# Designs tried in a protein design chat: VH-VL binders against b1a7s3r263to410. Part 10

Target 1, 148 residues: b1a7s3r263to410
Amino acid sequence: VTIVYDTMHYSTQKMAHEIAEGIMAEGYDVEMFFLHEDERSEIVKSILDSKAIAIGAPTINDEPYPSIGDLMYYLKGLRFERTGIKRKAVTFGSMGGKGGTPASLGKDLGEYGFDVVDTCEVYYVPDEEENKACFKLGQKLVEEAKKI

## First folded at step 1 (VH-VL)

Design po10 (framework fv_ponezumab)
Fold by ESMFold2-Fast, scan of step 1:
Structure po10 (fold): chain C 148 residues (1-148), chain A 119 residues (1-119), chain B 112 residues (1-112)
Amino acid sequence: as target 1 above (148 residues)
Amino acid sequence: QVQLVQSGAEVKKPGASVKVSCKASGYTFTGYYIHWVRQAPGQGLEWMGRINPNSGGTKYAPRLQDRVTMTRDTSTSTVYMELSSLRSEDTAVYYCARGYDYHGYFDYWGQGTTVTVSS
Amino acid sequence: DVVMTQSPLSLPVTLGQPASISCKSSQSLVHSDGNTYLNWFQQRPGQSPRRLIYKVSNRDSGVPDRFSGSGSGTDFTLKISRVEAEDVGVYYCMQGTHWPLTFGQGTRLEIK
């Protein structure tokens, strides 16, 4: 399973780690990529080799963080709808004001040929209940991917 | 523009409870955490805990966990901090402060509420 | 808990002269995300604390440039290049890297 995220601070990273814990609790390995540091070609290769992905970004000025937008346009060009396999996806993110990034990313992934299982959005830093929700999101993603 | 306005001074007897309010204005109430910090006379600052106004989720300092409760009312943009089983050492000025995550930042503070515990 | 130790605790300064406050943490404040969550606050007599510096060296909006923060790991410094009368008060460092959040004991800046 491939998790890709970007964040200007801790919040979305904390969500990514909780999702990863949920995935690993089900016995699966996770490849995690931080867009500021990792090569896009390696991220795309990981996604192509995975049956499930999680994509995360904070909402900044009512828009996703710019690096996530760049990745999404690249994924659009790969035409996943033509691969004969419908990969499972979840989206997540944090916000400091007006939200909506996980929902908008999910809609785009659906149009790109992914089966979007769920989305998760929290304000700033997740509390314990929100951490539990992220953990369960990871478990749900793997449960759905096994049905492929 | 951003303001945090706290309730007035309280005088309580040992064993009582006190509930302090913090009303937020000038920003999206559910978009920021509210932290509580207290300061005993002649002492430094002590972090008590925080609440996420969106979820109602709380995190308290371990020393105070059994006595402190934080709640919010989104219709009035108000956060409450209740401290029970008051002792003389709880005499302090109690502040609310806005944070953007649990690393703190405390960019805006309330004016403070003096709580005096005496018999 | 992470212990934050400030020195000096009392700092008498002549107007127009520089002032320096040290803050040391019992463990590294470098977070796994690469940031160092060390903040400085000023509390003037009878007032609420006010944030001066966040993440070691970033000055908050409206804070005069005579205030500067520096440091790394466990050792941090707040400097005032030329003290003004309005700078009288207590200064606190605070770490946000480790739960629970903790403050230094405070440094009282006074004019001599």
Scores: ipSAE 0.000, ipTM 0.499, lowest interface PAE 14.2, mean pLDDT 79

Design po11 (framework fv_ponezumab)
Fold by ESMFold2-Fast, scan of step 1:
Structure po11 (fold): chain C 148 residues (1-148), chain A 120 residues (1-120), chain B 112 residues (1-112)
Amino acid sequence: as target 1 above (148 residues)
Amino acid sequence: QVQLVQSGAEVKKPGASVKVSCKASGYTFTGYYIHWVRQAPGQGLEWMGRINPNSGGTKYAPRLQDRVTMTRDTSTSTVYMELSSLRSEDTAVYYCARDFGYSKYYFDYWGQGTTVTVSS
Amino acid sequence: DVVMTQSPLSLPVTLGQPASISCKSSQSLVHSDGNTYLNWFQQRPGQSPRRLIYKVSNRDSGVPDRFSGSGSGTDFTLKISRVEAEDVGVYYCMQGTHWPLTFGQGTRLEIK
């Protein structure tokens, strides 16, 4: 399973970590990529080798973080609907005001050929219950991926 | 529960190499960088370098880059730090410490330390 | 390399009294991402270092509220509002903004 995220103040990164722990609790390996250092070609290769992905981004000025937008545009070009496998996906993110980045990313991934099983958005920093929800989101992603 | 457990004390002669291990548990191994920091007796902390366990990518302190090598084994969630051409000045406690992904959340958990003594 | 300078190097304090440690960097620690990566660590005798403060002023979970960090640019301060016996040890500032990562020389806090 591949997790790709970007973050500014740790909130989205905390969500990514909890999702990863949920995935690993089910016995699956996780590859995690942070868009400030990892190359797009590495990220795409990981996604192509995975049956499930999680994509996360904070909302900035009511828009998705630019690095995630670039990745999404590239993923659109790969035509995942032609691969013969309908990969499972979840999207997640943190916001400080009016946003909707996880829902927007989920809609786009669905159009790109992914089966988006859930999305999760948190206001500011996730609390203990929201951390547990992220853990369960990872477990849900794996449960759905087993159906492939 | 997050733990970083290091290998035991080493005594080496000048010119030898030492390889110290740091075994991680309680978290996603590939999601965190591991840094190495050393401390000579009675002295302060010196950063040696770091490894990204996901990619294997490393960055070393310029003063040590010719002698230090960091590697990892993802199947055992273990990071290794090898220091070659040992000198008495390399006598120190060597620590591993983690950094949360790429966010520069530097050193939230530390290993217990490994004492390396270099003497004739 | 960024030089981190702490003062004082030795800090004897009476129990219950405040303590303050200064940390100065040879260049600005404001990163291009807008964050300032200045951390404070405590090392008790015979133990591994423990992070107290990250990004100038954020306390780690489990760190007592009597510890606080402040500062900007090149000048930073760690304050202990009322020193307790368990606070004995060496305190280090660290910068993570510039490569390579560098630590201050340490401040030894002792009880009078």
Scores: ipSAE 0.000, ipTM 0.534, lowest interface PAE 12.4, mean pLDDT 80

Design po12 (framework fv_ponezumab)
Fold by ESMFold2-Fast, scan of step 1:
Structure po12 (fold): chain C 148 residues (1-148), chain A 121 residues (1-121), chain B 112 residues (1-112)
Amino acid sequence: as target 1 above (148 residues)
Amino acid sequence: QVQLVQSGAEVKKPGASVKVSCKASGYTFTGYYIHWVRQAPGQGLEWMGRINPNSGGTKYAPRLQDRVTMTRDTSTSTVYMELSSLRSEDTAVYYCAREYSYGWSGAFDIWGQGTTVTVSS
Amino acid sequence: DVVMTQSPLSLPVTLGQPASISCKSSQSLVHSDGNTYLNWFQQRPGQSPRRLIYKVSNRDSGVPDRFSGSGSGTDFTLKISRVEAEDVGVYYCMQGTHWPLTFGQGTRLEIK
């Protein structure tokens, strides 16, 4: 399972790690990538080799954020809908004001040929219950991927 | 639960190399940076460098970059720090520490127990 | 390198009294992302360092509320409202904004 995220704030990173813990609790390995630090070609290769992915989007301080858009453009170009297998996906993210980014990313991934099983969005920093929701999101992703 | 466990004490001669291990457990190994910090007897803390366990990418303190090598083994969730051309000034306790925020610097929330390295003839 | 200067370096305190440690950086610790990466660590005799405070004022889980951090830019303070016997040790500030990461010299807190 591949997790890819980007963030300027702690919140989306915290969500990514909770999702990873949920995946690991089911006995699966996780590859985690931070878009600011990791090479895009390695991220794409990991996604191509995975049955399940989780994509996280950052809160933005009123600035355009190109890294997520760039990744999504690459995923669109790969035409996953034509591979004969439908990879499972979840999207997640935190917000400080305007929400909706995980839902928007999920819609796009669905258009690109992924089976988006759920999305998760929290305001600012996830609390204990929201952390549990992220953990369960990881478990749900793995359970759905087993159906492939 | 979440732990970093380091290898045992080492005694080395000047000019030798030492390789210290740091084994992670209880969390997603590839999601956290591992830093190395040392402390000479009676002295303060000195940052040596860090490794990204996911990519293997490293960043070293400038004055140590010619002698330090950090590696990892993903299959065993273990990070290694090797210091070559040892001098008496390298006598210290060496710590590994985790960075809780992937991609951000300087947040050491979990530390190993330390490994004493003594350089003497 | 960013130089971190702590004062005092030796801090004798009477049990139950407050204590304060200063940390000054040679340049601003405000990162381009708007965060200030100033951390405080406690090292008890014979033990590994333990993080008390991260990003200036955020207390780590399990750290007593008698510890507080404050400051901005280049001037930071760690306060202990009521010193307890277990607080004996060396306290370090550390900046994570600039490479390489750097620590203050340490402040030794002792009970008198």
Scores: ipSAE 0.000, ipTM 0.523, lowest interface PAE 13.1, mean pLDDT 79

Design po13 (framework fv_ponezumab)
Fold by ESMFold2-Fast, scan of step 1:
Parts: sequence; structure tokens; C-alpha cells
Structure po13 (fold): chain C 148 residues (1-148), chain A 122 residues (1-122), chain B 112 residues (1-112)
Amino acid sequence: as target 1 above (148 residues)
Amino acid sequence: QVQLVQSGAEVKKPGASVKVSCKASGYTFTGYYIHWVRQAPGQGLEWMGRINPNSGGTKYAPRLQDRVTMTRDTSTSTVYMELSSLRSEDTAVYYCARDHYGSGKLYWFDPWGQGTTVTVSS
Amino acid sequence: DVVMTQSPLSLPVTLGQPASISCKSSQSLVHSDGNTYLNWFQQRPGQSPRRLIYKVSNRDSGVPDRFSGSGSGTDFTLKISRVEAEDVGVYYCMQGTHWPLTFGQGTRLEIK
């Protein structure tokens, strides 16, 4: 399972780590990529080799984080609907004002040929219950991926 | 529990190489950087470099760049730090420490390993 | 490399009295993102270091409120309002704004 996220603050990163712990609790390996630091070619290769992905981005200045836009552009070009399997996906993110980034990303991934299982958005900093929700989101992603 | 456990003490001769290990447990290994910091007897802390366990990407302190190599094994959740062409000045306690990706500039350094003593003597 | 200079290097303090450690950087530590990445670490005798404070003034969880950090630009201070016996050790400032990461030379806190 591949998790890709970006963040300048810690909220979306905390969500990514909780999702990863949920996946690991089910006995699966996770490759995690931080878009600000990791190479695009490695990220794309990991996604192509995965049955499930999680993509995370905060909503900043009422817009999705710019680096995620670049990744989505490349995913659109890969035409996953032609691969013969429908990979599972979840989207997640934090918001400080006008939210909606995880829902928008989920809609786009659905159009690109992914089966979007769920989305999760928290306001600023995830609390204990929201951290548990992220953990369960990771477990749910793996349960759905087993059906492929 | 989140924990970093390092390999045991080493005694080496000048000119040899040493390879120290740092085994992670209790968290997602590929989700965090690992830094290496050393401390000579009675001296302060010196940052040596860090590795991204996911990509294998490294950044080294310029003063050590020609002699230090950091690697990882994701199957065992272990990071390695190899220092070559050892000098007496390399006698130190070597520590590994975890850090966050998305808050990489915060340099959390939590937790730290227990330290590995490396002695370089003829 | 950014040079971090601490003073004093040796700080004898009477139990219950305040202690103050200065840290000065050779360059501004304000990052282009507006944050200042200045951390304080404590190393008790025979132990691994532990972070006390991050981004100048933010206290890590489990760190007593008698520890506080302040400062801006190139001048930073760590204060202990009432020194306890368990505070004996060496304190280090560290900057993360400029590559490579650099530490101050350390301040040894001793009970007199």
C-alpha cells in the first residue's frame, strides 16, 4: 500500500501516520511518500505496483496544496481504467477554512479509474477520535483491497 | 512502544571502517527520517547526516561526506551508519534519532537510540 | 555552516534558584516560511539527549513548565525558573533553519 501526502504543518502528516498504523496492524507493508521531499518517479512507480493508495493534502488559502495538483496530473495520464483491475483509494486532509480537498481528490481519482472507498477531513488538528478514525480508514482500505 | 535499539560497542584500528546499526520498532519505519549524531568523550554533539528509510535518500554533513555512508533494510526496520578511514578523533558515542517527514525542519529527534561507543586505537 | 555559540559554558546554580543559558547564531534562524527552527536539548549524565523545546518557545510533552525558551533572529535563551537536582546535565541549542544542522558547544549545569 502506497501513501502519498504533502504538508507544511503537522496535521495531514499526523493523519498519514495513523492511516499507516492501521494498514500495518492488518499485516501489510506501507510505502509512505512526502511530496515535498520524495522523487516523483519513485512515487509513481510505487502507485503502479500497489492495489491500494491513500492520498493526503491540506486545503491552504482555499485551494488544494500545489504539489498534489502535479501528482494528480500524472495519475490522470496513466489511464488506470485500462489496467484491468480497479485499485482502491482513500483521500484525507486537514483544513483551516474552506474545506473539501479530500472530496475533490476522491472525485478526480474515481474519474481516473480508482475505486474510492472513503475520504476523511479534519479541522486543523485531529483529536483522539479523529486519530482513531484515520487508523480505521487504513484498516478499511486494506479490507477493500483484498477484494481485488 | 516506539524504540530505537543500537548495536554494541566497537574497537577499531586507525584506517579501518565501522558499521553501526539502529533497529526501529513500534512505528511505521518508512514514515520517519533517522539522523545520526556523535559525541566525542567530554565534547558536544555533532550532526553526521540523516537517511530517508523509504527512498534510501541521504544528506550528510560536509565534513564527513567522503567517509560516511547511511543505508537501511526495510525488511528488518534497521538503519546502518558506516564510517570509513577511521582516525583517533572518531572515538565517540554514536546515536541514532527519529524525525518527522512533514515537520522535517522541526527536528524532533524523538526517540534517540541508547548510543554505540566506537573506540579507535592502535 | 551556521555557528551556534552558547554562554556560559559552565553554570553552577544553587538548588531552587533560576538559571539562564544564552545561544547566539552566526546567521538569522528565520526560515523563508516565517518559522524559526531553534531547539533546546538536555543530556543528563550517562543518558541520550532529549529535546526540551522546539521552534524557540514550544515545550515538548512531559517537559516541566519551569523550562521556557525565548528569543528571535540570532539571540535565544533557555530559562529554568527553579533548578532541581534532576536538571544536572549539559544543555544544547540546535538550529534546523540552515543545512547542515548545527549544535551549540553545550552548557554544563552544576549544583554548587
Scores: ipSAE 0.006, ipTM 0.584, lowest interface PAE 9.8, mean pLDDT 81

Design po14 (framework fv_ponezumab)
Fold by ESMFold2-Fast, scan of step 1:
Structure po14 (fold): chain C 148 residues (1-148), chain A 123 residues (1-123), chain B 112 residues (1-112)
Amino acid sequence: as target 1 above (148 residues)
Amino acid sequence: QVQLVQSGAEVKKPGASVKVSCKASGYTFTGYYIHWVRQAPGQGLEWMGRINPNSGGTKYAPRLQDRVTMTRDTSTSTVYMELSSLRSEDTAVYYCARGLEYYKSSGYYFDYWGQGTTVTVSS
Amino acid sequence: DVVMTQSPLSLPVTLGQPASISCKSSQSLVHSDGNTYLNWFQQRPGQSPRRLIYKVSNRDSGVPDRFSGSGSGTDFTLKISRVEAEDVGVYYCMQGTHWPLTFGQGTRLEIK
């Protein structure tokens, strides 16, 4: 399972870590990538080798974070819809206002050939219940991926 | 289950260097920072610095920045802390601990600790 | 650097009695995000530290409810409602709001 995220603040990173813990609790390995630090070629390679992915981004100025837009453009170009495997996906993110980025990313991933099983969004910093929701999101992603 | 396992005790002479290891298991190694904290005999805890295992990026306590170096090996999920130009006041137990320097509300800040490595600097 | 000051440094307590430890910071620990990042750790003799409390008042999983944290700004308290024999050790407050990270001097809790 591959997790890719970007963030200006620790909120989306915190969600990524909780999702990873949920995946690990189910006995699966996780590769985690931070778009600001990691090379796109390594991220894409990890996704191609995975049956499940989680993509995270905060909403800034009522728009998705720009680096995630770049990643999504490359994912569209890979034409996953032409493979025999429909990979599972979840999207997540934090917001300080209007929000909507996880839902928007989920819609796009569905059009790119992924089976999007859920999305999760939190206001600013996740509280304990939101942390548990992210953990469960990771578990759900793995359970859905087992059906491939 | 999360574990941080450190290397064994070291005895060094003044002026030498020491390199302590911390091997992580049970979680995504590249997803969490590893911090180093030391404790001199009968004294309190002192933060030394941290490393991001994903990028290799480090941040050191100003008092130690000229003598401390932190590195990692992602293939073995191991972090290293090297302290040079050792003095008697560097005699301490050295701990590695998992966390994020800015991740605070959910409890990922120093949530797991290694068992400690005793470093003795004596003439 | 933010200086963390604990009092008392030595705390002898009779079993079953309450205990209270104060922690004061030289600067406000309120982060720009509105949260206060003050943690409490317990170190039993010969063991590694263990986190008890994060973000002033939240208990870690497995920490008994007789431990509670409170405070705001620069003044914080850790309370143990009924001290048990297993509580012997040194307690540290730690701030995560300002770089570098800093700890209090520690409070040694001993059973009389």
Scores: ipSAE 0.000, ipTM 0.516, lowest interface PAE 12.9, mean pLDDT 79

Design po15 (framework fv_ponezumab)
Fold by ESMFold2-Fast, scan of step 1:
Structure po15 (fold): chain C 148 residues (1-148), chain A 117 residues (1-117), chain B 112 residues (1-112)
Amino acid sequence: as target 1 above (148 residues)
Amino acid sequence: QVQLVQSGAEVKKPGASVKVSCKASGYTFTGYYIHWVRQAPGQGLEWMGRINPNSGGTKYAPRLQDRVTMTRDTSTSTVYMELSSLRSEDTAVYYCARTYPYHFDYWGQGTTVTVSS
Amino acid sequence: DVVMTQSPLSLPVTLGQPASISCKSSQSLVHSDGNTYLNWFQQRPGQSPRRLIYKVSNRDSGVPDRFSGSGSGTDFTLKISRVEAEDVGVYYCMQGTHWPLTFGQGTRLEIK
């Protein structure tokens, strides 16, 4: 399973780690990538080799996120519907003043040929119940991926 | 090990400009905002502004916006704060501080700027 | 600008006794995301400030549990249950909800 995220706030990174814990609890390996630090070619290779992905980005009030947009546009061009499998996906993110980023990413991934099984959005730094939801999101992603 | 290391003390004459640096290490430089806060001798803390090292986007305190400029160099993980048209009232210790997501979890050691004739 | 008012400004305290600092904001600090961005900082003589409390009541890692924060809306309190010699310094409240960010005047805690 491949997790790719970008963050301006610590909460999206915390969500990514909770999702990873949920995946690992089910006995799966996780490859985690931070968009601003990791090479695009390695991220894409990981996605192509994976049956399941999780993509995360926080909501932003007045700053652009070109790295997420760039990745999404590239994923659109890969035409995943032609790979012979329908990969499972989840999206996640934190919000400050404005919400909707995980839902928008999920919509786009669905159009790009992924089976989006769920999304998760929380305010800055998830509380204990929200952290449990992120953990369970990872478990759900793996359970759905077993159906491929 | 997160560190913010600032440049050394400066002594300037009224009307001059000063440029203070803040070099970050031990974390992903582009993932965290850097703010600047100053403290005049015997006085409290005053927020000056912040920069997003990823975008270069800045937001300045209205009182200082015509004199302050914040920039960054991602290749050296360094943030700069330049204050122009210096007055004696600008004599202060200048701090850089990291924000993620709650304000000011790590601070630089401070840079003393003295403005006198 | 949001005005942050601390009281008292000077706080002499006997070692081992409790201390309490009040912070009042000129308008609500509840952000549109539901969080209240009220932080407390400690500045020891000759040192950079150190964050003690974030989001009203959350202690930073390494901050002793004798420090606690409370409050809501416009009225906030920092309490030290048992003052130690190392607590000497100036304490600042700070709001991060509204631009520009603003600090209280500071409360100087000293051992009597």
Scores: ipSAE 0.000, ipTM 0.506, lowest interface PAE 14.2, mean pLDDT 80

Design po16 (framework fv_ponezumab)
Fold by ESMFold2-Fast, scan of step 1:
Structure po16 (fold): chain C 148 residues (1-148), chain A 125 residues (1-125), chain B 112 residues (1-112)
Amino acid sequence: as target 1 above (148 residues)
Amino acid sequence: QVQLVQSGAEVKKPGASVKVSCKASGYTFTGYYIHWVRQAPGQGLEWMGRINPNSGGTKYAPRLQDRVTMTRDTSTSTVYMELSSLRSEDTAVYYCARDSYYYGHGDWNYYMDVWGQGTTVTVSS
Amino acid sequence: DVVMTQSPLSLPVTLGQPASISCKSSQSLVHSDGNTYLNWFQQRPGQSPRRLIYKVSNRDSGVPDRFSGSGSGTDFTLKISRVEAEDVGVYYCMQGTHWPLTFGQGTRLEIK
């Protein structure tokens, strides 16, 4: 399972780690990539080798974080709908004002050939209940991926 | 209180390596990036790179990426910066600095709100 | 790399008078998110740098209100309305919009 995210502070990163814990609790390996530090070629290779992905980004100025836009543009070009495997996906992110990034990313991934299972958005910093929701999101993602 | 405390001064010969430490206290260590910035005597500030203490992921300045390595130990809340193949122009004060992130604000990119006291590294023969 | 150019490099000022430092970037510092990541730092002799201003005009807590930042795009200014003895030091602008992070060459503020 591949998790890819970007964050300027740490709320979306915190969500990514909770999702990873949920995946691992089900006995699956997770590869996690942070767009500011990891190379796109490694991220894409991981996605191609995975049955499930989670993509996260914060909403700032009512828009998705720019580095995620670059990744999404590249993923569109790969034509995943032609691979014969319908990968499962979830999207997630934090917001400070207007939200919408996880929903927007989910819509795009659906158009690119992914089966988007769920999305999760948190205001600023996830509280204990929202951390549990992220953990459960990871579990749900791998439960759905088993159906492939 | 938030503090970054660095290791003591080092004197090295050309070609050696140096490893500087930066110990964090008074905040959640894994929640904040640590940057490294150096300053040669009488010169300005030069950004060297940063580390994510949570993931261990790094991003280095292009001119230094072949010689610099940043690591962390979460059990001691300590970040390390190692610079190899030392040259005389590496003589500088090396600083660690924390990103300013605060829960509840939703404001991004507060670079370098808290700084360590600096570590003097002298490279001479 | 984005080049940050400060002027003047040396700034002698009489106590109580205003001071102004210019910072120009080789590229626009407006991020695709609409924010401008231009920070100002102060370094007093023998001390670590201290951040004064973040995102062009936001003053850090504990920083006196005589310090103000302004500007947009590629042209930025740090102003001190009434210089005090404790203001002696070197001032640096820094951009965080483009990787790698880059600093201006510094402006040394001295009392005449």
Scores: ipSAE 0.000, ipTM 0.486, lowest interface PAE 16.3, mean pLDDT 79

Design po2 (framework fv_ponezumab)
Fold by ESMFold2-Fast, scan of step 1:
Structure po2 (fold): chain C 148 residues (1-148), chain A 118 residues (1-118), chain B 112 residues (1-112)
Amino acid sequence: as target 1 above (148 residues)
Amino acid sequence: QVQLVQSGAEVKKPGASVKVSCKASGYTFTSYYIHWVRQAPGQGLEWMGRINPSGGSTKYAPRLQDRVTMTRDTSTSTVYMELSSLRSEDTAVYYCARGWYSDAFDIWGQGTTVTVSS
Amino acid sequence: DVVMTQSPLSLPVTLGQPASISCKSSQSLVYSDGNTYLNWFQQRPGQSPRRLIYKVSNRDSGVPDRFSGSGSGTDFTLKISRVEAEDVGVYYCMQGTHWPYTFGQGTRLEIK
């Protein structure tokens, strides 16, 4: 399972870590990438080798974070709809205003050939219940990926 | 308790290689980068590189890239830093540190002294 | 490489008095995400460095309130409002905005 995220103020990073813990609690390995620092070719390779992905970003200017947009454009070009399998996906993110990034990313991933299972968005910093929800999201992603 | 524990002091001859280990505990090993930072006697801190324990991807400081190799063993939650073709200028305390790259170094190992002498 | 310049390099301070350390970068440390990845570390004699401040002004858990960070762009300051004996050591600024990551040369804080 591949988790790719970008973050501002670490809220999305905290969500990514909770999702990873949920995945690992089910006995599966996680490859986690911080988009600012990890090479795009390594991220793409990980995604191609995975049956499940989680993509996260905060909402800024009512749009997805710019670095995630660049990755999404690259993923669109890979034509995942032609691979013969529907990789499972979840999207997540934090917001300080109107929100909507996880839903927007989910819509795009669906159009690119992924089966988007769920999304999770929190206001500013996740509380204890929201951290638990992220953990559960990771478990759900793995459960759905087993169906491929 | 989050902790990074490093291997013991090494004394090496010029031209040899040294391999230092850093064992992580108290957190999910694959969820954080591990960086290596060194400090020569009486000098400041120098970033050497980092590894993502998840995929094994590495990024090295340009001046060290031909001599440094970072690897990990996920079964033991251990990162290794190997420095080859040792010179007297490589005499330093070597630290591993945890963190997500641009805000890194929230947890540090205790340091490993490497002395290069003939 | 981005050059980080600290001043002063040696900082003798009277107990209970304030102290401040300047850190200047050769390039803007504002990243494309709008964050400024400027960190401050303390190294006590014989010990590993300890992070005090991340992203210019955010204090790590367990770091006393007397430590504060400020600044923007290329000019940053670490301030200790009231120096205690345990504050003796070397302080480093570090930038994580540009690859490779670089540290300042260090400021040695001494009690006179």
Scores: ipSAE 0.006, ipTM 0.581, lowest interface PAE 10.4, mean pLDDT 81

Design po3 (framework fv_ponezumab)
Fold by ESMFold2-Fast, scan of step 1:
Structure po3 (fold): chain C 148 residues (1-148), chain A 119 residues (1-119), chain B 112 residues (1-112)
Amino acid sequence: as target 1 above (148 residues)
Amino acid sequence: QVQLVQSGAEVKKPGASVKVSCKASGYTFTSYYIHWVRQAPGQGLEWMGRINPSGGSTKYAPRLQDRVTMTRDTSTSTVYMELSSLRSEDTAVYYCARDLYRGSYFDYWGQGTTVTVSS
Amino acid sequence: DVVMTQSPLSLPVTLGQPASISCKSSQSLVYSDGNTYLNWFQQRPGQSPRRLIYKVSNRDSGVPDRFSGSGSGTDFTLKISRVEAEDVGVYYCMQGTHWPYTFGQGTRLEIK
């Protein structure tokens, strides 16, 4: 399972780690990439080799974080909708205002050929219950991926 | 219980190469970067570079980039740092440390590996 | 490279008294994401460095509240409100805003 995220204030990063713990609790290995530092070619290669992905980004100024837009553009070009097998996906992120980035990313991933099973968005920083929700999101992603 | 355990001390001749290992346990190996930092006797800390164990991408300090190589083995949760063309000024204690982002999570460090370059 | 300059380099302190260490960077440490990646580490004799403060003022779990960090831009300070015997060691500031990461030269804190 591949997790890709970007973050401005660490809250999306904390969500990514909780999702990873949920995935690993189910016995799967996780590859985690930080868009701000990692090479796009390695991220794309990992996604191509994965049956399940989690993509995360915060919402800033009621807009998605720019680095995620670049990744999504390349994912669109890969035409996963033509593969005949729908990879599972979840989206996640934090917000300080109107929000909506996880839902927007989920919609786009669905159009690109992924089966988006759930999304998770938290206000500013995740509390204890929201951390548990992220953990469960990882478990749900794995359970859905087993159906492929 | 997070641990980073490094390989033992090395004595090398000038011109040789050294390869130091750092074995991680107690956390998800692929979720954290591993950085290498060295300290010459009586001197301060010098950042050498880092590796993302997920994907294997690396970034090295410019003055060391021609001589340093960082690799990892995900099956053993181990990171390696190899330094070639050794000189006397490479005599130092070499540390590995995990991080999430820009030094904000250098929360666990290895015990250090002493590398001595002499004839 | 960003040059990190600490002062003083040698800090003899009477037990129970406060101590203060300055760290200056050759350029701003405010990153494009609005965060300032200045971190403080302690190295006790014969030990590996340990994290004390991250992102200017956030104290690591398990670090006593007598340690505090402050500052902005290019000027940063680590303060110990009441020095204890266990605080003996070398303190380093570190910047993660610019590649390559760089450390200050270190400040040796000793009980006089």
Scores: ipSAE 0.007, ipTM 0.548, lowest interface PAE 12.5, mean pLDDT 82

